# VHH binders against q05b89: the designs that were tried, part 39

Target 1, 377 residues: q05b89
Amino acid sequence: MLSSRVRLVATTARLVHSLIYSSSRSFMDLKALLSSLNDFASLSFAESWDNVGLLVEPSPPHTVNTLFLTNDLTEEVMEEALQKKADLILSYHPPIFRPMKRITWKTWKERLVIRALENRVGIYSPHTAYDAAPQGVNNWLAKGLGVCTSRPIHPSKAPDYPTEGTHRVEFSVTHTQDPDKVISALKEIAGVSVTSFSARTDDEEQTRLSLNCTQQALMQVVAFLSQNRQFYQKTEILSLEKPLLLYTGMGRLCTLDESVSLETMIERIKSHLKLSHVRLALGIGKTLESPVKVVALCAGSGSSVLQGTDADLYLTGEMSHHDVLDAASQGISVILCEHSNTERGFLSDLRDMLDAHLENKINIILSETDRDPLHVI
Short names: E, the ipSAE of ESMFold2; O, the ipSAE of OpenDDE; V2, 0.75 times the mean of E and O plus 0.25 times the DockQ between their complexes.

## First folded at step 21 (VHH; framework vhh_7b18_3)

Design v2 (at its last look DockQ between E and O 0.07; V2 from the best seeds 0.00; counts 0 for: pae E 18.8 > 2, placed apart)
Fold by OpenDDE, look of step 21:
Structure v2 (fold): chain B 377 residues (1-377), chain A 125 residues (1-125)
Amino acid sequence: as target 1 above (377 residues)
Amino acid sequence: QVQLVETGGGLVQPGGSLRLSCAASGFTFSDYYMGWARQVPGKGLEWVSYISSGGSTYYYDSVKGRFTISRDNAKSTVYLQMNSLKPEDTAVYYCARSTYEWRVTPTGEYTFDYWGQGTQVTVSS
């Protein structure tokens, strides 16, 4: 009676706790995200006529897990954003540009706002801030040209003056005049700072006064100086400018390291923008074989930025017929790629940059529905 | 001729540290901004950090608090101390000289005019 002890091999089912690293998708507070976006590219870079920033705000508190990027926010794109559970839409172009007196179902823009709010989706627009930013849309567009040196066509200015005052007033006081009395009198004017230094002119020692003053103080300074004809006649008044921001501004003037034919440039631009067709106006006396060394570019509607700029080629989305004629008459060739085609491709780079900037704290997705409304047929 | 030679790359475990060095020659080192960029395979170049001629340091956000850039002008060398390394930091790291001009290239080179050959940094368990 051989009792066959069936050793129940307890198969310890190693519950491989698949640590589903639930990538705890960290939600960012909307305010924190907006701050971070502003750090990426300051809204202060935007043109004064533009409408940038948070355009639609869900009621607080609001957290963002998914940031949805689009060039244009149409109703179709809005539906995509909703389907993809966007918490914030970054629309390059502001869907709200003009003030709304009413929010009704009457216009598509109002409907966008309604749909956003009903679904607790924020809408943010950087627009011209991203045009001006060093790493922004115009820089991206310039990448299509080849190796070049680039500078803004219209440099942005710092938000503040480095010193107090908007004007500098400079004049000389002769030894016959008591410089100390003059300085004392000027210092009594609110918004004035005065510095003095010794200057020698024609072998005569003079005290040169330099003062910074506010716009308001300037009139008082002028009034004071006008009491002494000698002071007033030799007074220089300088309007102070805010410092220029390095590599920041509208448009780009790009100087290629090596000149290429216009034909080659066209192919580069097509390739970069993934376009099969572009519109070309040849400058007077130019051919497809003409060399291109200097390119002035501005994404979107570039006429106001490109006008007056010396270049071999203008590159932009759209330009008026007359502006094209003007450029061509000056021997400048013009390539038009349609408005959004000079912008939309930037969003892929933007995603990558923002992913890095935000340390992958949120999901960033691009619109697949967003397209140029125009078809080239 | 401007030359930049990177050293110090290698394999490191997550949480580990590396120190990259870049020896510069062929120009007045003290007059230039120096920096580091990195490239992940299949991705574009991204700047990591740069240091001014005067010693001001700048960092990309993803490396802030972990990486430290420094320079020794006497040795014409720029350094990148990398602490708390993550797998995401795996890339070829390039030393670069900054220009006073904004440079645009298809590969995403912006403010640098000369680059080294690069050194591989791999963060893996």
Scores: ipSAE 0.202, ipTM 0.571, lowest interface PAE 1.1, mean pLDDT 89
Fold by ESMFold2, look of step 21:
Structure v2 (fold): chain B 377 residues (1-377), chain A 125 residues (1-125)
Amino acid sequence: as target 1 above (377 residues)
Amino acid sequence: QVQLVETGGGLVQPGGSLRLSCAASGFTFSDYYMGWARQVPGKGLEWVSYISSGGSTYYYDSVKGRFTISRDNAKSTVYLQMNSLKPEDTAVYYCARSTYEWRVTPTGEYTFDYWGQGTQVTVSS
C-alpha cells in the first residue's frame, strides 16, 4: 500500500497562485515573523561556515506588511525593494558575509546596510539552511529532471540529541555495592538522567546504570565515581552523536524512474531553468545519446558536495576546470548552468509555500530585477 | 484551466471487466505522467497505476496482471482497462496528473496536482 500528497480539483480549475494573491493580508510583528520562518525551515541546518538569520534589523518595534524575496541583494534589487515598500528582505545569499568594521558609503555592501536601515527594512538570509531543507532549493532543482526519487548526498545531523545530555556514562553495581544508594546520589547531580535495569554477568545479578548527562554534570559524575575505585575502573563514558536526518542535507542524488538520453536531459534542464544555453562536459566514453538514470545535483557551487559521488550526470551552477576534468575522467557528464540560475527559480515555490505557512497574513513579492550577472551572448 | 473527466464506471459482477476513460484538457497532455488512484471504502486512498509521458506503465501489486493503463496523446485521454474484477476493487476511481515532484520514499510515492471528480466502480453480485 502506498500513500501520497493528494490535491483534489473539481470540474472547474483555479490556479493556486491566483487564490494566494486574492487573499486578505495584514501585518506581522518582526519577531513573530522570524519565529514562523524558523518553524518553516530551521536555521540550524545551515552549514557551520554560513551567515544566516536576521542580518539587519530596524530598531524595534518593527512590523512587516511586505516580505520581499530575492536570490541576490544588489543595489539595483535594493532600489526595487524600497520602491515596492518592502519591510523585510529575504535574500537567499547573505549580503553581509564577512564582518564589517565600518558602515560608511564607501562600498556597495555597506550602502545596502545604510539604505536598509534608513528605510526601516530588515534583511534575513536562510542560505544553506534552504539548500538542506527537503522542500528547498535542491528539491526544486531536482523537479526539472523528471519523475525521480532523491536523497541528500550529505545528510544533515539532527539539531538536538535524542535524549538529554551530551554524554552517556554506564557502569554496573552489584547487590553488595548498594545500588539504590548509588542511584540516589547520582540523581542529586543537576543535569543527570538515570536509567537502571537488572542485568546478569557471570550468573551474578547486577544493576546496570545508564546516565545521560551534560558536560558539566559529567565532571561531577566522574568525581563521584572516582571516590570508589571499583566503579571508576569499570565505567564506560560515551560521547553521544546526533542522528542523521533522512531527507535533510546537502545535494541530492536523484534516480529517475525512466532513464532518458543525455540530450533529453539537457532539454529538460534548459526548460526548467529557462535557459537557452548550458555548458556541457561529456564523461569519457559518453555521447548525447548515452542514457542518464542517476543525477547528482547541488545548486550553486557544488564541487565539494558532488565530489566522489557515483552518478551518470553532475548538475550544478559552478565547478572548477579541474573538478570538471576529474568527473569527466570517471565517465560522469557535467552540466553547469551558472550559480544563481540554479537557485533563483526556487523563489517562486518559496513564495507559495510561505504564503501558505504564514496563512496569507502578509504580502510576499518576488524581485523582478534579480538576475545572474553572467549573460550568454 | 485544467480539467480531468472520468467515464466508464458502474456496477459489474465479480470476474467482469470495465474500461475507464479520462479526458484531459487545459494543459499539454503529452508532457505529463498520468495516473489512476482509488478511494476504497474504509481504507483511504490507494494508488493503482501510472503511465509516463513516453508510455511506460507501472502497476501496484494488487492490480498487476489484471489492470492495464494506456494513453492516447492525440486524444488527450488516459484509459484503465480493468479485468478479473474482485469485490475488493470496489472504489471511487480518480484520474490524476503528475507534478514531477520529489518523492518522499524510494518506493515511488507520487504527488499529483490535479484530480478528476471520480467515477464509482462497484463489484458485487
Scores: ipSAE 0.000, ipTM 0.135, lowest interface PAE 18.8, mean pLDDT 83
ESMFold2 (binder alone), look of step 21: mean pLDDT 79; pTM 0.797

Design v3 (at its last look DockQ between E and O 0.25; V2 from the best seeds 0.00; counts 0 for: pae E 2.8 > 2)
Fold by OpenDDE, look of step 23:
Structure v3 (fold): chain B 377 residues (1-377), chain A 125 residues (1-125)
Amino acid sequence: as target 1 above (377 residues)
Amino acid sequence: QVQLVETGGGLVQPGGSLRLSCAASGFTFSDYYMGWARQVPGKGLEWVSYISSGGSTEYWDSVKGRFTISRDNAKSTVYLQMNSLKPEDTAVYYCARSTYEWRVTPTGEYTFDYWGQGTQVTVSS
């Protein structure tokens, strides 16, 4: 019985048969486009410290014909976007990260906002949401390693709890009390859902209540139980956890099917990122001939994600000097490719994916001006 | 040896319901993600739904609100409850196993490591 290992290729990429339907690229409403972008990759995947989503909104109504993709939105890139008649800029990095107390011509970031608004251009930033997404930046970076098995280093959690509420409270109602009255009282608390079931304990039938409640409601539930403590037994309070999202999260731990030399891996990475040079720190006792089987990677500034991860190699854009030393001392080699070089190449794939996702309803263009600010000389 | 055996397929009218089952053997079922994919003749494989070892579920947009994936670890079985079936749901449905990791290729494809023989679902008047 030949167990035909049918490789189920989860092509999240709809094979857009390039039917060149000359479909008259129609304008999309901004809200509709934003919804669609969120469907592509939910902003809920973003880190809590990040600033993602629509950052600059022209006054409504606003339609988008041209979506302009860039890794970084500099003033030069903004000029390009304007020249190319962008209606919405998707900047991977948020140009607005810190709160602005004023919008003046003083700082380049404020000028970006001014230029965007004056020209009715929106600015959207997915940033860490695209880092975490299954098809996102880290996945793209992993493609450069070769055939491997990949998992998130820090798995993302679902945006919602599996049930209503953040806590489950369970307790038994004594026979001296009317369960219905207790249920009614608990249901009066906002953010509480109650279920009753029969339980047999020590040959006695008891009504057990299970309630889900919000954090806010929990205090009221506890207060209720405290006031009625004599009537209740076997109270348990459980904190609920959001489930982990499948294949979603920060960084990737990649296990290669076949080990390769560090030298070979360097060449693969250079080729994938279209770089002539990278920075290498050798782990203690390692050489260019040392085998690489496990790679931990994180696009951009990967120190916080990679730290503590067991691997032969760390791959990231940038890491602090001390973090590099720590890794090397543990025998882990480190490749640094500069911050944006581990990100920018993703935009080509992103364009294609978004074209498919948006069914070619809008024009999607990449910045030609966008580049790493650092030059290797 | 890893085995996945799908059951529950058949002919159903539009708006009807089916429940697919996949019996798994040859591995520690509770340690793996399970999923369903479908293939329309002449088309590529399409993911339908998957469920983590811990019970986290995800659905393809085309089936959201209509299909429900579940698992019974004690029985080493994954289920797909399909409600409000449409003609476009007609396909061979495959049960698939995945580790907690994606198989990544240079082309950017993700793969499951094992799948069943499939069960035919036909939605027709």
Scores: ipSAE 0.053, ipTM 0.462, lowest interface PAE 2.4, mean pLDDT 88
Fold by ESMFold2, look of step 21:
Structure v3 (fold): chain B 377 residues (1-377), chain A 125 residues (1-125)
Amino acid sequence: as target 1 above (377 residues)
Amino acid sequence: QVQLVETGGGLVQPGGSLRLSCAASGFTFSDYYMGWARQVPGKGLEWVSYISSGGSTEYWDSVKGRFTISRDNAKSTVYLQMNSLKPEDTAVYYCARSTYEWRVTPTGEYTFDYWGQGTQVTVSS
């Protein structure tokens, strides 16, 4: 009885709380903000190995007045975020990547979780979803090259369309069978969408049935078909692949409108990233005067994305020694700028884009203490 | 040279209609997808509608059912019929020639390669 009274009050308070915050008076509830962030750039574009999305969540209800952006969430950056009254931290790199068995004061990453929860601060990480996004990190990096045409090196697959389900099953119904009855029976299976068309084989009119279904529904469809030998003898089962996206994916292959010398490209990159120095490996047979027209780029650690791509230049944050040697042996020059130096500058563009996307409903600020842990001495 | 000239903008009351026209020259019009985009006050550039060389159309969700894009290949002209106008439709509307390549410049990125100068549409009481 006491539990019932407390639950009713809490439920009512949350409903009223949600309605108030939906009025857009310079704040958003967390659920609405997360939905808007996903509309801006879908987390489904993240690499399968990645750990993206909401990583730490204060107990509901939670409102966000201040969204704090950082490339890396260190303890120093967490302290800054708390002093600036962040309600949600967007950390480009996920500070929580491996499963945590314990949340104690022992490690710095566990301390981040503790500090976030104690201060009712959420943590969200888009990571490789923003690497893939058309207006994401790699697009920002491409802006430093000059006027170019860009495409993903590894295009993403469409998340949901054009087809429903994961499988297509096709089979035939002969003139001795009632296709409407077969269609009706199959439509009773959850997760099945059926179509039909007429076909003739050896002067026999047949109805060819095509359906899309989920993996669970597939076994029910097969069970149905196994009850009639003529169905199963003409059955084809296809795994469906979603189409590739034109502008979404990992890495960018950029073709400059006008070729420039490698020396000019280096100065453009330094200016864009605000760096005094970068590391250069010249491709075999190349000099600083060699023309650059095609640049393959990948912010952060680009070895696996760039490997095997034909280009005049690879641009990334870091790359293994042996992968640099492989590129150079193929006549491809390599510029390395350190991991977060190829990512952090995007956050200013991200703030501007999110301000527009969220219609300036909340305060969005950038970390001032976040920086690459490596620097040239 | 590629040239796109928009006409037909103006002031209209909520619920009213306007028809935008775009005269194209300097390229083989019938070979290209054409489209309309708009610059909404306080917001970025939004695509509105596309029409393929063969006449297939697509629309932004907020204008679907209210706006109709069409083309006359003989006159090298694309049209946007705008019905049931709302105050949020207030924008500068641009006619654009589509490209399938993602273009990047130091200041922005686009999938259109040529834009007109734009025509103002204002929906206000």
Scores: ipSAE 0.370, ipTM 0.663, lowest interface PAE 2.2, mean pLDDT 85
ESMFold2 (binder alone), look of step 21: mean pLDDT 79; pTM 0.797
OpenDDE, look of step 21: ipSAE 0.000; ipTM 0.204
ESMFold2, look of step 23: ipSAE 0.305; ipTM 0.649
ESMFold2 (binder alone), look of step 23: mean pLDDT 79; pTM 0.794

Design v4 (at its last look DockQ between E and O 0.01; V2 from the best seeds 0.00; counts 0 for: pae E 16.6 > 2, placed apart)
Fold by OpenDDE, look of step 21:
Structure v4 (fold): chain B 377 residues (1-377), chain A 125 residues (1-125)
Amino acid sequence: as target 1 above (377 residues)
Amino acid sequence: QVQLVETGGGLVQPGGSLRLSCAASGFTFSSYAMGWARQVPGKGLEWVSYISSGGSTEYYDSVKGRFTISRDNAKSTVYLQMNSLKPEDTAVYYCARSTYEWRVTPTGEYTFDYWGQGTQVTVSS
């Protein structure tokens, strides 16, 4: 009677407590998020004609858990955003550009606003700010060219002057004219800063004055100097410019490290933009075998930015027939990729950058519905 | 320097007609879309009409059938023929250059980078 002791192997079901790290993604206050977005890329980079920033604001308080990214906000894309429970839509292109006199169900743009508000979804648009930003759309587009050095075609200006004043006024005062008295008088003018230094001209010692002044102060300075003909006749007035931002601005002029054939460049661009077809205009005397060293590019409608720029190749979304002819006549080849195709691909990079910038505090999703309205047949 | 100079504004009776002209300089006129916008005092800017470099035209609904935009590239001039004018057409009319040669965005928006000083159009009995 062999009592077969069935060793009940207690299978300790290791309850793998899958610590679902429910990464409790914390809600961000809308204002805080907007501030952070502005820190990522300042809206000050935007063109003055553009309509950027928060375009639709739900009634406060408003928190954002899900940021929805799209190139264009169509009604279809809006429905997607709503289905995906977006709290804020970042639309690259502003869906509101022209002033709205009415918000009714009549136009699709008005409907967008209505749908956004009814569902408490904000709408934010960076548009040209992201065109200009160092890490923005044009920079992304340039990545498709290969190894190159790039600079803005139209550099942005700093928001402020480095010193107080919009003008510099420079003139010399002889010792006989009592430089100290002149300096004292000028310093009494509000909005004026005066610097003096010794200068020797024709073996005569003179005091050179350099003053910065505001636009308002300039008239007073001029009035003061006009009282002394000797001062006034030799006075130089300079309009000061705000400093240029080296890596910020519209378009990119890209110099390739190594020249490649136009054909190769086309393939690179297609690959980068995930396009099977592009439109090509050959510059006069150019072929697909022609070398490309310098590329001027601007995402979207690039004509105004690219015009007048010396390059082997223009790359943009769209350009007028006449602008293409002009470029071609100058020996510049032109590649057109359609407007949004030169932009939309950036949103993937943007997602990743914003995820990092926002420290994964919110969910960032990209539209799957958003697409170019044009089909290449 | 880009310059846009509007002319042709004035006082007209309801049902009357005006022709606005905008002389452009400082850029290759034929390469740019042009447009007209209008502003009523205290109100926002309203687009009126656009014309591409190729001559395609667009109109705001309220002016369709009454206004006609045209351009003469040889003269670097854009025109707005306004017929059957109504009191509600009273505004300052601005000529503008498009930021791009022809920008029809997916959203149907046009953008302008340069504006004229405007010309007053008053429609009154």
Scores: ipSAE 0.000, ipTM 0.258, lowest interface PAE 11.3, mean pLDDT 88
Fold by ESMFold2, look of step 21:
Structure v4 (fold): chain B 377 residues (1-377), chain A 125 residues (1-125)
Amino acid sequence: as target 1 above (377 residues)
Amino acid sequence: QVQLVETGGGLVQPGGSLRLSCAASGFTFSSYAMGWARQVPGKGLEWVSYISSGGSTEYYDSVKGRFTISRDNAKSTVYLQMNSLKPEDTAVYYCARSTYEWRVTPTGEYTFDYWGQGTQVTVSS
């Protein structure tokens, strides 16, 4: 049997529950766990610039008894994870972001990789995929405002599938240009579907061709069309986009059921984030008594997501000085709470959600040492 | 197979207190979040409170500070302690189970998949 030890933060009732289940070994193959994590929240929701997914993998086979959750994976947090016998670390922020040229003892990030591999611990990072998720980090942050309705500020697109056509190519062929020959030639290109219909343009009978092309096929279609100037000059090429998702995306624009004073909202935010202090910039013409109805929020670094959004209040971890000035000049108040203070509290909800999703097959624990490096004193 | 049975409703004077209980069966209670919602006369269904499987709690603003949700996993029971009751709290109160499965909803943060039959709470002089 595996030699892993399970430690649970539990009441007597949870310990008894764990003992009942521990009468048999509980673990998951890493591949199965990664599949379940992706079913929970697709990595396709992550921003294109992000570095998400499995970042460090022990040599297969690898099984997971203990999943360790942290916002940031620092060397102190790595030591905690090793002492608590983690088999996989879910680090919300990717500790490996840029390509590493070498893995030596030189830098702290390299040391994380070395320590993980030496102890057969995987590292997985969901990062902006969880920011975008409907019940993700930004949803958790919105819960601190009170009862509200919300929508993403930047909605995600529905996912693309690799075999789905990405472009539509349209052009017309007159009956003197032999439409059947053109259609036959195009059908020989793999990854193209051809639709045709009769049309009349300026009293000329024409065959309108509409091609649904994969990315791989598009160059061949263009090459074919370039051999006839009249087709080429009148060809329209459309990039196909998936529809926007209603509840998945970056940031949240939240409309409170009942407006409250800014002072009350500040106390709600402090209570939700468990902070004694936050940084406030008052919008022009605003006071602590001014009503707040609409809050735009983005956990972490919100400048680009919040910019240009109409709201009474911006809530984020950090924002550039000039973007704060821009918001204030437009009458929008800004609350800054430091980057990971707006993210870390989600991990308790994440543990609960993953416990349910995985049907308690593995032990899921939270870091007790993980903290924002910035403190207000 | 999932069953939720509320008890403890009744008639109470303004300013009084009442404790609702919800006995759960047919599922692994300790693995699910639970909540309370209410049907106010002349209005739709609105949420009241939520408790995660790990014990984290949330409340609708109008009941915060007056109502306390709790759970006893050994008895598969969730409770709602209602203090300082007002006539506006008059409603049928429903116990509900929540799942953390990702579902998109138009109404907000909490999705409930199974509901009890409800218990009447009436606050009047």
Scores: ipSAE 0.000, ipTM 0.191, lowest interface PAE 16.6, mean pLDDT 83
ESMFold2 (binder alone), look of step 21: mean pLDDT 81; pTM 0.813

